VHH binders against Putative glutamate--cysteine ligase 2. Designs and how they scored, part 16

Target 1, 372 residues: Putative glutamate--cysteine ligase 2, of Gloeobacter violaceus (q7ni89)
Amino acid sequence: MTIPFQSSTAPTLGVEMELQIIDPATGNLTPRGPELVTFCEEHPEVGLVVKPELVQATIEINTGICKDVAQVERDLTTQLTLLRSVCRERGVSFLSAGTHPFARWRERRYTQTPRYRALVDKHVWTARRMQIYGLHVHVGMPDGDTAIQVINQITQYAPMLLALSANSPFWEGDDTGLDSCRTKVFENLSSAGLPFRFENWEGYENLINVLLETGSIGSQREIWWDIRPHSDFGTIEVRICDATRTLAEVLALTALVQCLAVYFRRLYENGEEIRLLHPGIIRENKWRACRWGLEGELIDPLTLKGVPTRKLIEQTVGEMQSLAAELGCSAYLAAIPAILASGNGATRQRRIYSQSRSLVAVVADLEAGLAT

## First folded at step 5 (VHH)

Design f15 (from p03 with A109T L110M Y112V; framework vhh_7pa5_2)
Fold by ESMFold2-Fast, scan of step 5:
Structure f15 (fold): chain B 372 residues (1-372), chain A 123 residues (1-123)
Amino acid sequence: as target 1 above (372 residues)
Amino acid sequence: QVQLVESGGGMVQPGGSLRLSCAASGFTFSSYYMSWVRRAPGKGPEWVSTISSGGGSTSYADSVKGRFTISRDNAKNTLYLQMNSLKPEDTALYYCAKGREYYSDYGWTMDVWGQGTQVTVSS
């Protein structure tokens, strides 16, 4: 069966932020997501669009289709301002992080839709532990073949995106030792992790048709790869990133993702050759990014030697400067050096905890990240 | 000058069916997600269903899932809502709404609404 790809001729952007709803008195997750979703559905004049998620203490906000990062900033600023107002009126708050530092999975309520019921039925033990939150970035693609080729290339850079965005060092009150424990929890789903490499769109179609015909998935939306094509939207969707503490980090990551997508799209359109790393090397780099974030080393795609993660990110950002200027996102990409200097979200959470000895203080700091 | 004109409403008994239509003009219909939104007497608007620009993706409010089917004909610039197994609580003015362009298989946004078409489920 042919899977049609809805064309997006420009490198348009869409950003999805998964947010945690908290009780400000305790700092713990509260199952007020359905109430917020219902309010927004019953009051469309407010202009806030929220999507329910598997865990009832979670909501997702989405931008419209944006031409550039500046439009993403305006859209998300508007959405976050409206969400803050709606939450304040209801005595709840929200934050952004890959996991909640101390919330327990056994205390969570799960959204009762056919899709989410099927997810829990299929994945049982693993699905019940999905208290994880991500940042998803869509970039428009002109066709499926281009989308597949761009995904093949960007997958090699997924570890850098993970290292920059890591913001989930704690799980149910314990320091996991990982900068992104979200990544390992997520990988327990059957169709999660790094995408497979395909030569073209037909190769992707062949796999998806087998999975649909065998009842292995109900739709392409059950392919939980770190980077996947979205045929209905005409995009590639980068899902590797943890939900980050601040909007500035969201915008910096969005800028980098757009630059990488356009860079590799142009190489493909020009018929230029690029080295593809062995999948095992990409998997090893993803583990290193998950474990040590910005510390330690990644395997350099060019030399195949270990090099400091920060150095590879600096080199990549440097290579994107000209393209960022062309795309109008230089100011947003310029936030990455500050992340490298200060550390990622996991570094910050551990610092707050070491100083306060309080995970409630960590939650308060995360909440402050989206203030104003 | 975006215009949305709904039709197909009426009175029906519980368990009955109705098919709503929305004729769109003044914009490139095939480029936008489209939604149905309803407003019951004395209540605020409630999102009912959304369909993607090409028709490949649909989503529904839990209250109508399995009973309502949204569809579109881009050649005719027309949006449809097939309503089956109607209940008294489905009584409302039903509005066709032009969606915002965004990447989501759920959610919805109010951009432009039509004048509405009345659906009454009672004797």
Scores: ipSAE 0.014, ipTM 0.304, lowest interface PAE 7.2, mean pLDDT 85

Design f16 (from p03 with Y103F S104G D105E; framework vhh_7pa5_2)
Fold by ESMFold2-Fast, scan of step 5:
Structure f16 (fold): chain B 372 residues (1-372), chain A 123 residues (1-123)
Amino acid sequence: as target 1 above (372 residues)
Amino acid sequence: QVQLVESGGGMVQPGGSLRLSCAASGFTFSSYYMSWVRRAPGKGPEWVSTISSGGGSTSYADSVKGRFTISRDNAKNTLYLQMNSLKPEDTALYYCAKGREYFGEYGWALDYWGQGTQVTVSS
């Protein structure tokens, strides 16, 4: 059975932010997501659209289809501004992070949709622990074959994106020792983790058709790979990133993802060969990024030598400068050196905790990241 | 290309009035929700008001409700904001924003706004 791919000839962008709704008096999660979703559905004139998530204290905001990172900034700024107004009127607030530092999974209420009920029923123990939050970046692709080839290449850079975005060092009040415990929790779903490598779109179709026919998935939406094709939108979707504290970090990651996608698309269209890393090496790099974030070393995809993670990111950003200028995202990509200097979200959360000895203070700092 | 050009800003005394205009081009204006968003010095952007594509529905931030009126003229591709009883805290750069379908099947997001028009309420 053929799976049609909606063409996006330009490298258009779409961004999804999963956000945590909190009670500002306690800093804990509050199950007010459904109330916000209902308000937005009943008041389309406000222009704020929020999507429900598995946990009732979680919502998702999405951009429209954007031509460049500057349009993503305008769209997300507008959505966040509207969300702040709606939340303020209701005495709640929100924040962005890969996990909540002290919320307990036993206290969670789950969104009551057939899809989410099926997810909890199928994955049971693993689904009950899905208090995790990501940043998803879509890039338009002209066809499925191109999407698959670009995914094969970008998957080699997924650990670098994870290291930059890591923002989940705490779980239920404990320091996990990981910069991103989110990614390890997520890997427990049956169709999560690094994507498989395919030669072309037909190879992807063959797998999906088997999984659909055997009842292993209800739809392509149950393929939660770190990077996946999205046939209905005509995109590749990069899902590896933790939800980051600030909009500036979202935009920097979006710029890097767009540059990588266009770079590898052009290599493919020009018939140029590029090296593919062994899946075991990519898996090792994902572990290293998860464990140490920007500290430590990744295995360089070009040389197969261990190199400092910061140096590999600096080199990659340097290689993207010309393309970033062409795509109009140079200013956003230029924010990455500051992230390297200051550390990722996990580094910041641990710093706040070391100074305050309070996870409530960590939550307050995360909330401040999207407060303006 | 999509263009939004704001005008009508200026300097006014507290209690005064201003009417902002936004000239839209490059899209079918009558098919989209439109909004006003403002940014005060040292603060993030604040949503002010929204109007539906046909003008039948409007909404306002609590800070401006009863003082500001949003309207549109689809024949002229123009959005308006009538601002009455202006206060010093209304001082901001005002942006016209175009509605758009969300990425995916979930409603409308606001994307793209113009250069803005400065409103200063002082002395």
Scores: ipSAE 0.005, ipTM 0.304, lowest interface PAE 10.6, mean pLDDT 85

Design g01 (from a06 with S54E R57Y L103F; framework vhh_7aqx_2)
Fold by ESMFold2-Fast, scan of step 5:
Structure g01 (fold): chain B 372 residues (1-372), chain A 125 residues (1-125)
Amino acid sequence: as target 1 above (372 residues)
Amino acid sequence: QVQLQESGGGLVQAGGSLRLSCTTSGRTFSTYAFSWFRQAPGEEREFVGAISWEGGYTDYADSVKGRFTISRDNAKNTFYLQMNSLKTEDTAVYYCAADEYSFGYYTSPDEYDYWGQGTQVTVSS
């Protein structure tokens, strides 16, 4: 069976932010997501649109289809400003991080929709631990073959995106030793982790058709890969990033993802390619990024030797400068050097904890990140 | 939570025009993305066009691009499909569909949660 791919000839953007609803008195998660969703549905004049998530303390805000990073900034700024007002009126707050530093999964309430019930029935114990939060970036593609080729190339940069975005060092009150424990929890789902490599769209279609015909998935929405094609939206969707503390980090990552997607699209269209790394090397780099974030070393795709993660990011950002100027996102990409200098979200959370000895103080700092 | 009802179908001569309406009832019209699908006898449902909840972005199947226009009126909880230069190949039952809070829209009918009952459009030779 063929799967039609909706054409998006321009490299349009869409961004999804998963947010944690907290009780400001305790800093703990509060299952107030459903009432926020209901309020927004009953009051469309407010202009705030929130989507429910599996855990009742979680909501998602989304952009529309944006032409550039500046429009993503405008959309997200509008939604976050409205969300802050609605939450303050209700005595709740929110934050962005890959995990909550001390909330316990046993204390969660889960959204009771047919979609979430099917997910819990299929994944059982694994689904009950999905107390994790990500940043998803969509980039428009002209066709399925291009999408597959761009995914093959950009997957080699997924560890770099993880290292920059890592913001989940704590789990249920314990320092995990990982910069992103979110990605390890996520990998427990059957169709999660790094995507498989395909030659073209037909190869992807063949796999999806088998999974649909065997009842293994109900739709392409159940493919949880770190980077996946989205045939109906005509995009590639980058899902590897932890939810980051600030909007500035969201916009910097969005800029980098758009640049990488357009860069590899042009290489493909011109009949050029960079060397594809062995999947085992990409997996090792993902582990290194998860474990050490910006502090470690990644295996360099050109030399196959370990080099500082910061140096590879600096080189990649440098290579994207001309393209960023063309796409109008230079100012956003320019925020990456500050992240390299200060450390990622995991580094910041550990610094706050070291100084305060309080995970409540860590939560307060995360909350302040979206207060503008 | 949203319910959809189509109207405006009927018999029309080739080269003519029809305007389909989809009236919604339910909680949040302005936050939904809306699409039109059609199904000819013996065929599967196929995508016709879509309008997003934000900014009024529209898209169309290649077979109708330039002939059909989709629009919405949030104050009336209604969205429309203006069909011009109709061809005999456009004969089908037309369905409106809605998706909650989605980025963009879907071209696959299996991805939609809410559907109207359909309205027949017949284009004579």
Scores: ipSAE 0.000, ipTM 0.242, lowest interface PAE 16.2, mean pLDDT 85

Design g02 (from a06 with S54E R57S L103Y; framework vhh_7aqx_2)
Fold by ESMFold2-Fast, scan of step 5:
Structure g02 (fold): chain B 372 residues (1-372), chain A 125 residues (1-125)
Amino acid sequence: as target 1 above (372 residues)
Amino acid sequence: QVQLQESGGGLVQAGGSLRLSCTTSGRTFSTYAFSWFRQAPGEEREFVGAISWEGGSTDYADSVKGRFTISRDNAKNTFYLQMNSLKTEDTAVYYCAADEYSYGYYTSPDEYDYWGQGTQVTVSS
């Protein structure tokens, strides 16, 4: 069966931020997500659009279709400002991080939709642990074949995006030793992790049709690969990133993703290709990024040798400078050197904890990241 | 720290009603999720009902759904289990339980941090 792909000739952007709703008095999660969703649905005049997530303490805010990173910044600034106002009126707050530092996994209150009910029923133990939060970046593609080819190439850079965005070192009050425990928790789902390689859109269609026909998935939305095509929006969707503490980090990652997507699209359209890494090497790099974030080494996709993760990121950002100028996102991409100098979110969370000995202080710092 | 104390248990005829209370002392009541469990003679402790941190959401074991109602009064630092249409099978020691660091609730007793001492409910035929 043919899956239609909605074309986008320009590399348009869409960004989704998964946010944690917290009680400001305790810093703990609060299941007020459904209340916020209902308010927004009943009050469209407010202009805030909030989508429910699996866990009731989670909401998602989204941009519209944006032509560039500057428009993403305007959309997200507007939505975050409105969300902050609505949350204050209700005595709750929110933050962005790949996990909550001390909230305990338990038999949670889940959003009661047929889709989420089916997800919990299917994945049981693993779904009940999905107290995790990501940043998703969509980039417009002209067709399914191009989307698949761009995904094949950008997947080699997914570990780099994970290292930059890692913001989940704590789980249920314990330091996991990982910069991103979020990605390991997510991999417990059957349809998660690094995407499979396909030669073309037909190869992707064939797999999805089998999974739909066997009742293995209810829709393409139940494929949670780190990077996936999105046929209804006509995009590739990069999902590898942890939810980051600040808007500046969201925008920097969005700029890098757009640059990588356009870079690989142009190589494909010109009949030029870089060599693809063995899937085992990409898996190893994802582990290294998960475990050590910006520390340690990744296997360089060009030389196949270990290279300091920071250096590989610096080289990639350097290579993207001319394209960033063309796309109008140079100022946003320029924030990456500061992330490399200061460390990622996991480094910051561990620093705050080391200084305060308080995970409540870590939550307060995370909350402050989206205050303005 | 929070402490829990049950009250309202006793002997009742089948078809009758009882209201159990669980009074909390210590830290802020409104930040906790609360549940009721029961243990019949010779059985393991089982879930009865819960009220979430959000204050308005409740859940019940299938065996009591439609007959029991859980509620909370944050001003009195108390939550309740209203038990209607009691059956002999409802005979058990009833426990209240609380969790400080969860926005949800558990159906497994092993997951709760704070417990009351229990109150006996005996339903005669």
Scores: ipSAE 0.000, ipTM 0.159, lowest interface PAE 16.7, mean pLDDT 84

Design g03 (from a06 with R57Y S102D L103W; framework vhh_7aqx_2)
Fold by ESMFold2-Fast, scan of step 5:
Formats: C-alpha cells, structure tokens, sequence
Structure g03 (fold): chain B 372 residues (1-372), chain A 125 residues (1-125)
C-alpha cells in the first residue's frame, strides 16, 4: 500500500523537550507528571500545554509548527516560564538531561495510557529501563523521496549532534564512562538506533508494510530510529540528541539541524552527487560520540580520515554560515563555538561532581539550567 | 479521557453550506490536536482537515482546500468544520477525532484513539 506524505514546501520546525520532574527536597524523580497534565487540562486559561510520557516523573513540552528558530525560542520560552510557575506553586521542580544522575529504574511508576502499556508489554525488560530523555527536532519536507534522501545524508552527521548534545554520563548513581549512556539504553529497543538506508520513499513503504502486515509494529510510531520520516506531519524527525541542560543549547541544535536538512535537500533537488559513508563507519562514529563526546575523533564524512570532533563541528558550522543567514538563524548557530569551548553537558556534570562529590549538587546545577 | 460529540449534519443542496461542530468533554480542549475525517458509502475513512493544539496551523485534503475551513474555540471546548460550495461527492458520514497533544496531527485514522459518533452529511444534486 502507499503511505501518503503531507507536503511542507518550507523548512518549518517543531521541537519536543522531554523534562524530568523532581522533588526539590531530595533531587530525585517524583511521579507528579500526571498531576501536572491534569492541572493544565483543567486550566486552559494558564496557556501551558504538557504531554505525559512513559515514566510518570516525565513530561514533554512541544512547540507548534514554527517558521524559524526565533519562533521556536518564543514558543519554548513561553512554555518554560509557565511550567516554572506551575511547578513552584506545587512544590516540585524540573530539569533537562539525557538521564537522571541517581534515580533507580526499579522504583519508577509508568504512565497507564494504552500506547505506553503496549510499549511495556512489547519490550518488557528493555522498556522498563527507559528513564531516558531526548530532544526531538522536526524539519518540514516537500515529499517522501526528499525526506528519505535528506535522512540518508543527515544520518552521517548524527554522531556530531550526539557529541554536542551529550548530557547523560551518570546512571543510577554511577559514572558510566560514557558521555551519553542514554543512547545505549535507547538502542535496546528493537526499532531504535541508526535508520536503514533507502533509495526512495517506496523502499521505506515496503519495509513498513511488511512490519505492519506481520504484526511487528502497530504503527509507524513504533519506529524509534535516531532520525525518522514522519509522513503525517510531513517532516524528518531528528531524535539522536540528549535532552540538553539549557534552552540556548536546544536552540543551537535546532539551528544546526535546520541548516543541515535544507543544505542536503538543496543538493538532492539540484541532482548533485553526494558521498554516503558505509553504515559501519557511521556506527563507529556514533559509538565514539557516545563514549567521548567532544573529546575524541570522528571519521570525516568527506575525507574518510579521523579528525578531532571539535574541528569537524567547527568546519560544519563554518560551511553553514551563508545558509544560516538565509534562514534567519545565524545568532543561534553562533552559540555553538561557546558550547565547544565550555564542553557538553556530560563534561559539565562530571566537573560539578568532581568539585562537590555530590550527585544532588549535579541535579541542582541541571535544574538551574532552566531556571533562567 | 476526552469525549467527542458532533452536531450540525443534515441534508443540503449542491452549492450550499453546512457547519459541523465537535464539542469535547473530559480533559481540557487546549492540549489536543483535532481532525475531521469522512467515510462515503463503500469507501474507507479518509482525512478531511486538521487544526493544531495552538490553532496556529491548519491542513486540508486537496479535495476540500478552498471550500472547507477548520477552526477552534477553546472557551467553548468546540472545534468546527465550515463546509462551503458543497458537492454531491462530499456526501459522507463525518467524524471528529482527537489525539493527545503531539507536535502535529495524523492523516491516518488508525493513529486516533478518540472519535465522535459520526454525523451524516447528504448533498443533493
């Protein structure tokens, strides 16, 4: 069967932030997500829109469909400001990070919606460990063929996005040694990890139809690839990024994703030849980004030589300058050099822990990242 | 849980207009994206139009673009489908559908958990 793709000629944006609800007295996760959702549903005059997630200590805030990064900033600033007020009134707080530094998965409560119950039933052991939090960025595409070709190209840059966004070095009180342990936990799901490469939309349709007809998935919503097409929204959805500590990091990543998506869309539309990395090389780069974040080397997609991760990011951002000016996101992209200089979230969390010897202090620093 | 209740269907002559309403109860209206679907006799349920949770984005099936307008009134917990320049091909049972806030909305009926009971629209020639 054919899968219709909603057309978006403009490179519109949508951003989803998964947030952790915490008890400020302990710094631990608290299952107050359903209470916040119910409050917002009963008080639409507040203007806050909160979506529940699998774990009851998790909520998601989302933008509407935005024309540019500046509109994403306005939407998220409004929602975060309202959320801070609602949480303060209820004696809870929130933070953004790929994992919680010391919360234990065995002590979690799970949202009891039909979709989340089905996820737990299907994936059992692996689903029970999904105390993980991401940043998702949607970019509008004109058709499915374009979406597939852009995904093929941007997948080669997914490790770079992971290195920039890594913010999950701790798991249940232990330093994992990884900058992003989130991505390894997520990879345990059957339909997660790097996407498969397709020639066109028909190739994607053929796989999805087999999975639907065999009962392997109930819908396209169960494809949790690091980057996936979203036929109903007419977008590609970049899911590789850890949830980052600050809004400035969210906006910088959103700008880079939009630039990469438009850049590769134009190459495809112009019929230009583009070199694709072997999937094994992309997997190696993803592991390197996961393990060392900004400190290691990635294999350069253009030269096939190892290069410092920071240098590859700097070069990529440099290549995007003209396009960023055209898309009106230059100021947001310009924040990336500061991230490179300061280190990613994992580097910051380890620095706070080395100074304080307290994971409660790490949580407090993460919370402060969204307090302003 | 959200509950959906439709009104406004009926018999109308070709070239006429109808406004369908879908009133929601249960959870608050503002956290949901809303869509209209229709099902003609012997056909599958098909997408007609959608409105985002913010009201900032609307979308329509090609067959109804320029003729149908979707809107929402958060104060009344109601969303609408204004149907103008109706054609005999618009004859169908019209369903309203809601999904808990997502970044967008779905054109596949299989993605929706909350549905109205349907309202018949018949366009005579």
Amino acid sequence: as target 1 above (372 residues)
Amino acid sequence: QVQLQESGGGLVQAGGSLRLSCTTSGRTFSTYAFSWFRQAPGEEREFVGAISWSGGYTDYADSVKGRFTISRDNAKNTFYLQMNSLKTEDTAVYYCAADEYDWGYYTSPDEYDYWGQGTQVTVSS
Scores: ipSAE 0.000, ipTM 0.277, lowest interface PAE 15.1, mean pLDDT 85

Design g04 (from a06 with T31I L103F T107R; framework vhh_7aqx_2)
Fold by ESMFold2-Fast, scan of step 5:
Structure g04 (fold): chain B 372 residues (1-372), chain A 125 residues (1-125)
Amino acid sequence: as target 1 above (372 residues)
Amino acid sequence: QVQLQESGGGLVQAGGSLRLSCTTSGRTFSIYAFSWFRQAPGEEREFVGAISWSGGRTDYADSVKGRFTISRDNAKNTFYLQMNSLKTEDTAVYYCAADEYSFGYYRSPDEYDYWGQGTQVTVSS
C-alpha cells in the first residue's frame, strides 16, 4: 500500500514539550494532569491546550505550525505563561527534564484512555517504566523521499543532539552514571531507538506495511524511532532530545534541528555527495553521548577518529552560521556555545546535588527553569 | 470516550449546497483534530477535508478544494463541512472522524480512533 506524504515546501516547525506536574511542597510528581486537561476543556476561552500523557503527572504542550523559531518562541511562551497561571491557582507546579530525580515508577497512576490502556497492555513492563520526558521537533518536508534522505543524514547527528539535551542523570533517587538514562529506558520499547536506513520512501512504506499487516503496530504513531517521518503532517520528527530545563535550550535545539534539516535537504536536492556512516558507528556515538554527554568523545564522521564532543558540536554550529542567518534563527543558535561552556542539564543537576546534597533542591532548580 | 454524530445529509440537485454537522458528546472537543471522509458505493473511504486541533490549519482533497469548507465551533462541540457547487460524483456516505491528542490531523482512515455512523449525501442531476 502507498503511504501518501503531505507536502510542506517551507521548512515549517512544530515543537512538543512533555512536562512533569509536581507538588511544590514535596517536589514529587503529582497525578493532576487529568485535572489540568479537564480545566482546559471546560474553559476554552483561556486559550490553554494541554494533552494528557500515559502517566497522570505528565502533560504535553505543543506549538501550532510555525514558520520560524521566533514563532515557536511566541507559541511556547504563550502556552507556558497560561499553564503557569493555571498551575499557580491549583497549588501545583511543573518542570522539564528527561526523568524526575526521585519519583518511583511503581507509585505512578496512568491515564485511562483506550490508547494508553492499549499501550500498557502491549508493552507491559516497559510501558510501566515510562517515566520519561522528551522534546520533539518537527520540520516540514516536500515529499517522502526527501524526508528519508534528510533522516539518514540527521541520524548521524542524533548523538550530538542527545549530548546537548541530556537532562536525566537520576532515576528513583540514584545517580545512574548516565547523562541521559531517559534514552536507555526509551530504547526498551518496540520500534524505539535509532531509525533504520532506507534508500527512499518506498523502502519505508514496505516495512510499515508489513508491520501494519501483521498487527505489529496499529499505526505509524507506534514507530518510536529517535527520528521518524510523519507522513500526515509532512514532516520529519526529531525525538532524540531529552526534555530540557529551559525554553532557551528548547529554542536552541529547535534552531539546530531546522538548520540541519534544511542543510541536508538542499544537499539532496542539489544532487551533492551524501556521506553515510556505518550504523554501528552511529550506535556507538549514541552510547557515548548517553554516557558522557558533552564530556566525552564522538567518532568524527569525516576522519573516523575519536574527537571531543564539544569540538564536533562547535564545528557543526560553525558550519550552520550562514544558513541560520537565512532562516532567521542566528540568535537562537548562538545559545549553543553557552551550553557547551556551562554543560548540559545532567551536568547542572549533578552540580546542584553536589552543592546541596538534596534531590529536592535539584527539582527546585529544574522548576525555576520554567518559572518565568 | 468521545462519540461523533453526523447530521445534515440528504438529497440535493447538482450545483446546490449542503452543510454537514458533526457533534461530539463528552468532553475534550478543543484538543481533537477533525476530518471528513466519504465512501462511494464499492469504494474505500477517502479523505475530504480536515481541521487541526487549534483551528489554525485546514486541508482538502483536490477534488473538493475551492468548493468545500471545513470549520469548527468549540462552544457548540460541533464541526462542519460546507459543501458548495455539488456534483453528482460527490454522492457518498460522509463520515466524521476525530483523532485524540494528535499534533495535527491525518489523511489516512487507519489513523483515526473515533468515527461517526455516517450520513448519506445524494447529488442528483
Scores: ipSAE 0.006, ipTM 0.426, lowest interface PAE 9.9, mean pLDDT 86

Design g05 (from a06 with R57Q S102T L103Y; framework vhh_7aqx_2)
Fold by ESMFold2-Fast, scan of step 5:
Structure g05 (fold): chain B 372 residues (1-372), chain A 125 residues (1-125)
Amino acid sequence: as target 1 above (372 residues)
Amino acid sequence: QVQLQESGGGLVQAGGSLRLSCTTSGRTFSTYAFSWFRQAPGEEREFVGAISWSGGQTDYADSVKGRFTISRDNAKNTFYLQMNSLKTEDTAVYYCAADEYTYGYYTSPDEYDYWGQGTQVTVSS
């Protein structure tokens, strides 16, 4: 079967933030997502649009289709401001992090939609542990072949994006030892993890058609790769990032993703050859980013030697400076040095826990990160 | 749950115009992406046009681009397909479809959770 790809000539942006609804008295997750969704459905004049997620304590806010990072900032600022007001009136709060530091997976309540019911029925034990939260960034692509080639290249940078965004060191009250335990929980799903490498769109179509014809997936929506093409939206979707504590981090990651996507699109369109890392090296780098975040070393794509993760990020950001100026996102990309200096979300959560010995204090700090 | 009901179908002469309406009832109108599909006798269901939940993105099949326009009216819980310059090959049962909480819109019928019952459009020569 041919899978049509919707064309997006400009590198437009869309951003999805998965947010945790909490009881401010305890800091624990509260299954108030359906109430928030219902309120927004009944009051479209408020202008707040929230999407339900599999877990009832989770909601998603989204941008529209944005021209640039500045428009993403405006859309998300508006939605976050409205969400804060609605939540305050209801005696609940929200935060952004890859996992909740102490909530129990057995305490989750599932959203009762046909799609989510089917997901739980299919994945059973693995789906029941999906108390995880991500940041998804869409970038417009002109066609499927370009999308596949850009995904092949940007997958080599997925470990850097994970290291920058890591914000899930705790699971059910325990320090996991990982900067991102979210990514390891997510990998339990059958079609999650790093994407496969394809030569072109036809290669992707061939795999998806086999999976559809064998009943292995009901739709392309059940492909949860760290980076995937989205044929109906005409985008690539970067899903590797943990949900980050602050909007500034969301915008910095969005800027970097847009720059990488445009950079590799232009190399492909100009017929330039680019080195592809062995899949085993990318998997090793993803593990290193998951385990140590910004600490430790990644294997340098250019030299194939271990180098400090911070140095590779500095190099990549440096290479994107001219493109960021062209795309109007230089100010947002400029936030990355501050992240490198302060550490990622996992580093911050561990610092607060070491000082307070309280995971409730960690939750309070995460909550403060989205105050506007 | 969202319920969808089409109206506005019928018999029309080639070169004429027809406006289909899809009225929604239930929850979440403003957060849904909406599309129109059609199915001619003996053929598979094909995409006609779509509009995103935000109204910011629309798309059309090449066969109808420039002739058909999709729009939504959130105040009336209704979305529309304005069909101009109709051709005999536009004869089909037209279905409206909705999907919850999408970033954009879908062209695959498999992506839509909610469907109307269909309305017949017949274009005579």
Scores: ipSAE 0.000, ipTM 0.320, lowest interface PAE 14.1, mean pLDDT 85

